# Designs tried in a protein design chat: VH-VL binders against DnaJ homolog subfamily C member 27-A (dnajc27-a). Part 5

Target 1, 260 residues: DnaJ homolog subfamily C member 27-A (dnajc27-a), of Xenopus laevis (African clawed frog) (q7zyf1)
Amino acid sequence: ALRIKVISMGNAEVGKSCIIKRYCEKRFVPKYQATIGIDYGVTKVHIKDREIKVNIFDMAGHPFFYEVRNEFYKDTQGVILVYDVGHKETFESLDGWLAEMKQELGPQGNIDNIVFAVCANKIDSTKHRSVDESEGRLWSESKGFLYFETSAQSGEGINEMFQAFYSAIVDLCDNGGKRPVSAINIGFTKEQADSIRRIRNCKDSWDMLGVKPGATRDEVNKAYRKLAVLLHPDKCMAPGSEDAFKAVVNARTALLKNIK

## First folded at step 18 (VH-VL)

Design y56 (from y55 with light chain S93K)
Fold by ESMFold2, look of step 19:
Structure y56 (fold): chain C 260 residues (1-260), chain A 121 residues (1-121), chain B 108 residues (1-108)
Amino acid sequence: as target 1 above (260 residues)
Amino acid sequence: QVQLVQSGAEVKKPGASVKVSCKASGYSFTNYWMNWVRQAPGQGLEWMGWIYPGESDTNYAQKFQGRVTMTRDTSISTAYMELSRLRSDDTAVYYCAKLIAVAGTWYFDLWGQGTMVTVSS
Amino acid sequence: SYVLTQPPSVSVAPGQTARITCGGNNIGSRSVHWYQQKPGQAPVLVVYKDSYRPKGIPERFSGSNSGNTATLTISRVEAGDEADYYCQVWDRKSDHYVFGGGTKLTVL
């Protein structure tokens, strides 16, 4: 039977343990390691008529446990990367979590051949959502990561996440430890993803089109045309591209009202 | 013993280049980003860029793009920062600083002693 | 690019509490780190990720971060706390590291 190692990653209090425990229910080993900030579990699953044994390390996200956590990154096949959709700082922290793993694996670690499942977790469904689905999905898929909307409270999305996650890990193992080409072809470019992200975070219509205040009508229209071609639905399959395209159209209209 | 030790002070003329070294000891040099930060006399800290020694990847602040080159020699655990076309306002203390990523963020946990570079006619 | 604003100076009497602010748009959604720099020395990390202390930093150093303001608080200030203090964030948009302008703490 195939044996794999999975870790959890993400800020404290984003629901990592709740997601794992809802999936593992009565199959979870006693929490012998809780005093060091690591909960360990073993579960068995069947994927494509194979039994696999999964070693799950649920790692505490608090900075205090860094010196323990850093010993568990090596030889990992899958990562459950979790943020709370109601708290934008937990999403903003995801790049830092990837950096922690990269620094502990070192340049030989080949992080591109690890399966990541990003969980946009809904801790409290009554709270204002700070990270919408297209933003989280764009970030995840632009890195070649799986993306799931989950709720540790209701259980929504959790079984679907683990099924896809384990299937991708099995495919990785069957492909000699390299992710299959189909898992890394995402249907949009880094330039398209970066443009959508920039447009989402721009401060005004000038910034959105990438022109300076006082730009001429011709400069505005040239900037608009470049973005419109880049983001057009026929050329861009990225999450959030339709909303970004609409925003660019509206920004052009707003700027041209102020230019002769 | 974990430390960063920088090369000694330098005096340069306008238009010249300077290359500052930073030797790391006591940690895995190739695993952590190395940053360069400068401080003009009486002024604040200014980030210049980083190098990831394990892969030679670099990222430079826009202000220094085209003037700064960051390199490394992994066999001696040493990072280098070269600044070209020096001006009098490049007179500063230049620090190397180790970046550490912890719990979703990263910061400078170890600094070199600094290298004074004086650009004088 | 993202801007961090610090007061240029703060003066306190020994034994009192100093508060050094770091202003930025929605800085509360970011992790803020604080460095102490004494004259002629390299900076030293005193608070990271808003409120955590590295090993060897006294408990009288603390931090908070919400809304548009992060604050470094030094209680029971000692003469040895006299230094420049810098806040710092990572700016995702530019992928740059940004420092505040620095605050000179003077212990009277």
Scores: ipSAE 0.715, ipTM 0.876, lowest interface PAE 1.1, mean pLDDT 88
Fold by ESMFold2, fold request of step 22:
Structure y56 (fold): chain C 260 residues (1-260), chain A 121 residues (1-121), chain B 108 residues (1-108)
Amino acid sequence: as target 1 above (260 residues)
Amino acid sequence: QVQLVQSGAEVKKPGASVKVSCKASGYSFTNYWMNWVRQAPGQGLEWMGWIYPGESDTNYAQKFQGRVTMTRDTSISTAYMELSRLRSDDTAVYYCAKLIAVAGTWYFDLWGQGTMVTVSS
Amino acid sequence: SYVLTQPPSVSVAPGQTARITCGGNNIGSRSVHWYQQKPGQAPVLVVYKDSYRPKGIPERFSGSNSGNTATLTISRVEAGDEADYYCQVWDRKSDHYVFGGGTKLTVL
């Protein structure tokens, strides 16, 4: 019988425990996290007609429990990484959470062979959403992570997340503990992802094209062509690429109106 | 006893290079990012870059790109920062600092004693 | 490049409360760390992630962060608190670490 270890990661109050409790129901009762920093549960799951025993460690996100969390990173097969779509700081903390795990596993820890399921939680309050779905998906998929829109309140996306999550863990185990080649081919490059992030956060059309104010028509068109080729829908399947491409086209048009 | 111990003060001429060492003890040297931060006399702290000793991965502040090289020797738990083509405004105290990631953020939890580098003719 | 703004100096009488500010656009959505540096010494972490104290830092050191301002508060100031204080954040856009310009706390 296959036994796996799963942990939760993410800031306090992003819904980690609620997501786990909704899927596990009575099999998981959060009780000790405020005092000890972890809650533990065991559940059984059927994947590909195999019964899998899952040990789930729901880790408190508060800094006070770092000394507890750092003892539970070793020998982990899956991570449920959660942020609140209504609070951008919880999304911006995700790189720091990965860094905490990397530093505790050390350089010989194989973090690349751990399955991550990123949960963009609280989708049902979307009018107050501060992290766009394409932004969260881009971050996740550029790292080879699974991405799901979830709501602990409504239950949306939770069953789908766990099904894909456990299936990916089983595939990893069946591949000798190594990530399958198909899971690392995400359909876009780091350069494409970085460009989309930069375009989302740029301050004006000059900045978007990477040219200085006062650039000539030829300089604007040259910068435009480089970005257009990089982000063209035929070459780029990154989340947010369509909107980034449109933004680049609009920036070129705006700049050329003011250049002879 | 967790500490970072840096090499001694150096006096250099303009155009030379300097290499400052930082020896770590009492923790897993390869697990944590090592940073370099400098401080000119009477001035504030200026971040220069980091190295991840476990993988030799580096990240340099744009101001120092092309002049700074950060390396390490894991067998003696020592990080190095080399700054080339020195000029008088490189006169500063150079610190190594351990970066720790905790609960979604990073900060410098341990600092070396500092190495004064004076660039004068 | 993300900019952190600190007042150059703050003066306070012994036993009173010092407040050192760190300004930044939407800094309340970021984690702010504070370092104390006494003359001729390396910086020492006194507050991390806005309001938490590392082991060994007196509880008279506290912090807050909301909106565009993070604040380091030192109650019952002692002569030994005279130092430079720096705020620090990580800047996601540049992937670099940014310090404020520093605030010299003078205890009169």
Scores: ipSAE 0.698, ipTM 0.864, lowest interface PAE 1.0, mean pLDDT 88
Fold by OpenDDE, look of step 18:
Structure y56 (fold): chain C 260 residues (1-260), chain A 121 residues (1-121), chain B 108 residues (1-108)
Amino acid sequence: as target 1 above (260 residues)
Amino acid sequence: QVQLVQSGAEVKKPGASVKVSCKASGYSFTNYWMNWVRQAPGQGLEWMGWIYPGESDTNYAQKFQGRVTMTRDTSISTAYMELSRLRSDDTAVYYCAKLIAVAGTWYFDLWGQGTMVTVSS
Amino acid sequence: SYVLTQPPSVSVAPGQTARITCGGNNIGSRSVHWYQQKPGQAPVLVVYKDSYRPKGIPERFSGSNSGNTATLTISRVEAGDEADYYCQVWDRKSDHYVFGGGTKLTVL
């Protein structure tokens, strides 16, 4: 039987453990070591008519456990990366979590050969969503990660996530531990993704178009044309592209009204 | 012992270039980002950029784009920062600092002793 | 660019509690780190991720972060605590590391 190692990453209280518990109900023998901040267990799953033995390490997200957690990154084949959609800081910390993994694996550790499933968790808390689906998806897909909306509370998205996650790991293993090239076929370019991100985080219309305050009408139009081509709905399949395009159109209109 | 040891003080003329070295010991040099931070006399700390020695990837502060070059020699666990087209306002103590990622954030857990660079006519 | 604002100076008597603030827009949603710098020396990390202490740092050093203000608290201040203190964050938008202007703590 194929044996795989899976870890969880993310801030404290984002629901990592809850996701794992929700899925592993009746399948998972948890051995929680509270003293080290790691809950580990073994489960058997059937993927593509194959039995897979999964070792899962649920790691605490507190800095206090870093000295213990850092030893568990090695030989990882799958990562469940979790953030809370109601707390933007947990999403923003994902880059730091990846960085922690990178520094622990070192140059010899190829993160590219690890399957990541990003879980936008706690979608049941709809009253205060601070991270849009498009933002999470853009971030995840731009890195070649799987993306899922999940609720550990209701169970929504959990089974789907794990099925896809394990399937991808099996594919990885069957490919000699290398991520399949097909997984790299992102339907959008880095430039498109960067533009969308910039537009989403812009301060004003000038910043949105990438022109200096006080730019001429011609400069504004030139900048607009460039972005329009890049983000046009017919050409850009990146998450959030439509909204970004609309924002650019509106920004141009607003600026031109004020430029003599 | 975990430490960063920097090269000695430099005196340069305006328009010249300076190259400061930082030798790391006691940890895996290639696994952590090496940063450069400067401090003008009587002023605060200013981040200049980082290099990831394992991949030679770099990120420079916008202010220094086009003037700063960060390199490394992994064989001797040494990072280098070169600043070109020096001006009087580049007079500062330059620090190398190790960056560590922990639980979704980054901070500087190790600093060199600093290198004084004086730019004067 | 993201900006961190610190008071230029804070004075405290020995044995008292010093509080150094670091202001920033929605800084409470960011992780704040603090450094101590004594004259002629390199900075030393004293608090990371808002409230955690590195090994070797006394328990007298603590941190908090909420809203628009992070605070470094030094209880039972000693003469040896006289130094400049800097707050620091990472700015995701610019991918820059940002320092506050620094606060000079004087022990009276």
Scores: ipSAE 0.891, ipTM 0.966, lowest interface PAE 0.4, mean pLDDT 93

Design y56 (from y55 with light chain S93K)
Fold by OpenDDE, fold request of step 22:
Structure y56 (fold): chain C 260 residues (1-260), chain A 121 residues (1-121), chain B 108 residues (1-108)
Amino acid sequence: as target 1 above (260 residues)
Amino acid sequence: QVQLVQSGAEVKKPGASVKVSCKASGYSFTNYWMNWVRQAPGQGLEWMGWIYPGESDTNYAQKFQGRVTMTRDTSISTAYMELSRLRSDDTAVYYCAKLIAVAGTWYFDLWGQGTMVTVSS
Amino acid sequence: SYVLTQPPSVSVAPGQTARITCGGNNIGSRSVHWYQQKPGQAPVLVVYKDSYRPKGIPERFSGSNSGNTATLTISRVEAGDEADYYCQVWDRKSDHYVFGGGTKLTVL
């Protein structure tokens, strides 16, 4: 039987353990090692008519356990990367988590051959959502990661996530441990993604169009045309592209009204 | 012992280039980002950029774009920072610093001793 | 660009508690790190991720971060604590590492 190793990553309190617990209820024999900040579980799952043995290592997100975590990155085939949609800092920390893994595996560790499932968790929270779905998707998909909205509390999205996650790992294994090329085809370009990110974080219309304050009408129009082509709904399938395009249109309109 | 050892002090003329070296020991050089931070006399710390030695990937501060080049020789675990078109205001102590990622954040856990670069006509 | 603001100087008597602040817009949502730099020496990490201490750093050093202000606290200050202290964050938007202007701690 195919045996796979999976780990969880993310800040403390984002609900990693809860996600795993929710899924593993009646499936896993958990063994928590509190002293080292690792919860270990073993389960059998059926994917594509195959039985797969899954070892899940739920890692604590506290810095104190760094020295322990670094020993568990090796030979990992799948990562459940979790953030809290109500806490933007947890999302912003995801790059740091990836970096932690990278530095432990080294350049030969080939993170590209690991399946990542990003869980935008706690969607059930009545609190203010600070990370939009489009932002999470854009970030995840731009890296070739799977993206899921999840609620550990309600169970929403959890089964779907794990099914897709394990399926992808099986595909990886069947492909000799290499990520299938088909999975690398992102439906949008880096430039598109970068533009969307930039636009989302812009403070004013000048910055949004990438022109200097006081730019001429022609400069504004030129900048707009470039972005319009890049972000046009017919051409850009990137998450958040529609909103970005609208923002650019509005920015242009606003600037032109003020330029004599 | 885990350490970063930098090259000696440099005196350069305006318009010239300077290349500072940083030799790492005691850890896997290729696995961690090497950063460069400078400090003008009596001033604060200023981040210049980083290189990931294992892949030669770089990221430079906008201020230094086009003037700074970071390289590495993995065979001798040495990072290099070259700054071109030197100006008087480039006079500073230049530090190499190891970056570590822990629990979703980055900080500098190891520093070189610094290299004084003086730019004078 | 993201900016960190520190007071230029703080003075404290031996045995007392020093507090060095680092201000930034919504800095509480960021991880703040602190460095000590003595004259003629390289910086040394003293606090990372708001409140954690590296090995070898005395328990007298602590940190907190909330709202718009991060604080490095040095209890039972000793003469050897006289140094410049810098806060540092990572700015995701620019992908830059940002330092505060530094605070000179004087032990009276």
Scores: ipSAE 0.909, ipTM 0.969, lowest interface PAE 0.4, mean pLDDT 93
Fold by OpenDDE, look of step 19:
Structure y56 (fold): chain C 260 residues (1-260), chain A 121 residues (1-121), chain B 108 residues (1-108)
Amino acid sequence: as target 1 above (260 residues)
Amino acid sequence: QVQLVQSGAEVKKPGASVKVSCKASGYSFTNYWMNWVRQAPGQGLEWMGWIYPGESDTNYAQKFQGRVTMTRDTSISTAYMELSRLRSDDTAVYYCAKLIAVAGTWYFDLWGQGTMVTVSS
Amino acid sequence: SYVLTQPPSVSVAPGQTARITCGGNNIGSRSVHWYQQKPGQAPVLVVYKDSYRPKGIPERFSGSNSGNTATLTISRVEAGDEADYYCQVWDRKSDHYVFGGGTKLTVL
């Protein structure tokens, strides 16, 4: 049987353990070692008519356990990367978590050969969503990660996530530990993604178009045309592209009204 | 012992370039981001940029774009920062600092002793 | 650009508690790190991720972060604590590391 190693990553209280428990309710024997901040479990799954033995290491997200956690990154084939959609800081920390993994694996550890499933968790919370689906998806897909909306509480998205996650790991293993080229075919460019991110985080219409305050009408139009081609819905399949395009259109209109 | 050791003080003329070195020891040089932070006399800390020695990837502060170049020699665990077109306001102590990522955040857990660079006509 | 604001100076008597603040827009949602710098020396990390202490840092050093203010607290201040203190964050938007202006702690 194929044996795979999976770890969970993310801030404390984002629901990593809950996601794992929800999926493994009948098969997961948690051996939580509170002293080391790692819950270890073994489960068997059937993917593509194959039995797979999965070792899951649920890692605590606290800095205190870094010295222990850093030993478990090695030989990882899959990562469940979790954030809370109601807490933006947990999403913003994902880059740092990736960085932790990178520094522990080193340049030879090739993160590109690891399957990542990003879980936008706690979608059941209707009170306040601070991270839009498009933002999470853009971030994840731009890195070649799988993206899922999940609720550990309701179970929504959990089975789908794990099925896709394990399937991708199996494919990786069957491909000699290399990501299949098909997985790299992102439907959008880095430039498109960067533009969308910039537009989403811009302070004003000048910044949105990438022109200096006081730019001429011609400069504004030129900048707009460039972004319009880049972000046009017919040309850009990146998450959030439609909203970004609308924002750019509005920004142009607003600026031109004020430019004599 | 884990440490960063920097090159000695430099005196340069305006318009010249300076290259400061930082030798790392006691840890895996290629696994951690090396940063450069400067401090003008009597002023605060200013981040300049980082290099990831394992991949030679760099990120520079916008203020220094086009003037700063960070490089490394992995064979001797040494990072370099070159600043060109020097001005008087570039007079500062330049620090190399090791960046560590822990639990979703980054901080500087190791610093060099600093290199004084004086730019004077 | 994201800006961190610190008071330029704080004075405390020996044995008292010093509090150094670091202000920033919604800084409570960010991880704040603190550095001590003595004259003629390189900075030293004293608190990381809002409230954690590196090995070798005395328990007298603590940190908190909420809302728009992060605070470094130094209890039972000693003469040796006289130094400049800097807060630091990472700004995702600019992908820059940002330092506060620094606070000079004087022990009276």
Scores: ipSAE 0.891, ipTM 0.964, lowest interface PAE 0.4, mean pLDDT 93
Fold by ESMFold2, fold request of step 22:
Structure y56 (fold): chain C 260 residues (1-260), chain A 121 residues (1-121), chain B 108 residues (1-108)
Amino acid sequence: as target 1 above (260 residues)
Amino acid sequence: QVQLVQSGAEVKKPGASVKVSCKASGYSFTNYWMNWVRQAPGQGLEWMGWIYPGESDTNYAQKFQGRVTMTRDTSISTAYMELSRLRSDDTAVYYCAKLIAVAGTWYFDLWGQGTMVTVSS
Amino acid sequence: SYVLTQPPSVSVAPGQTARITCGGNNIGSRSVHWYQQKPGQAPVLVVYKDSYRPKGIPERFSGSNSGNTATLTISRVEAGDEADYYCQVWDRKSDHYVFGGGTKLTVL
């Protein structure tokens, strides 16, 4: 049977342990007490008519446990990367979590050959959502990661996440531990993703089109045309592209009123 | 011992270039981003850019684009920062600083002693 | 570009508590790091990720971060705490590192 290693990553108190324990309750046989910030267990799952033995390291996200975590990154096939949709700082930390892993794997490690499942988790159902689904999905998919909306409280999305996650890990293992070329194609470019993120956070129409106040009609139209080609829904399948395109159209209209 | 040791002070004329070295010891040089930060006399800290020695990737502050080049030699665990077309307002202490990523963030946990670069006619 | 604002100076009597602020738009959603720099020396990290201390930094140093303000707090201030203090964040949009202008702490 196939043996794989999975770790959890994400800030403290984003629900990593709740997601794992809710899915793995009777199948998660603890072999190590989590008194040092790591909860280790072994479970067996059935994926694509194969039995898979999964070694799960549920790692505490607190900075105090860095000296423990740094010894568990090597030889990992899958990562469950979790943030709390109600706390934007936990989403803003995701790049730093990837950096910690890259740092500890070193230049011989290749994160591209690790399956990531990003969980946009709803810890507190009564709290207002501060990270939009399209923003979280764009971040995840631009990196070739799987993305799921989950709730450890209700269980929503958790079974679907683990099924897709383990299936992707099996595919990776069947490809000699390397990501298939087809699985790396995310359907949009880095430039498209970066533009959508920039437009989401723009303060005014001048900034949105990337032109200076006082720009001529021709300069506005040229900037608009470049963005329109880049972001048009027929040419850009990135999450949030339709909203970004609409915002760009509206910005052009607003600026041209002010010029004339 | 974990340390960053930089090259000695330099005096340059406007229009020249300077190349500051930063030798790392006591840690895995290729695993961590190396940053350059400068401080003009009586002024605050100004980030210039980073290099990732494991992959030679770089990222420069917009202010220095086209004038700065960051390189490294992994065989001797040494990073370099070269600043071209020097002008008098480039007079500063130049620091190398090791970046560490911990728990979703990154900060500078180790600094070189600094290299004074004086640009005068 | 993301901007961090610090007061130019803070004065405090020995034994009292110093609070040095770092202002930024929605800085509470970012991790803030604090460095101490004494004259003629390289900066030294004293607080990271808003409120954590590196090994060897006295427990008198602490920090907080919420809303638009991060704060470095030094309790029971000693003469040896007199230095410049810089806050620093990572700006996700540019992938750049940003320092505040610095705060000179004077122990009178």
Scores: ipSAE 0.696, ipTM 0.864, lowest interface PAE 1.2, mean pLDDT 88

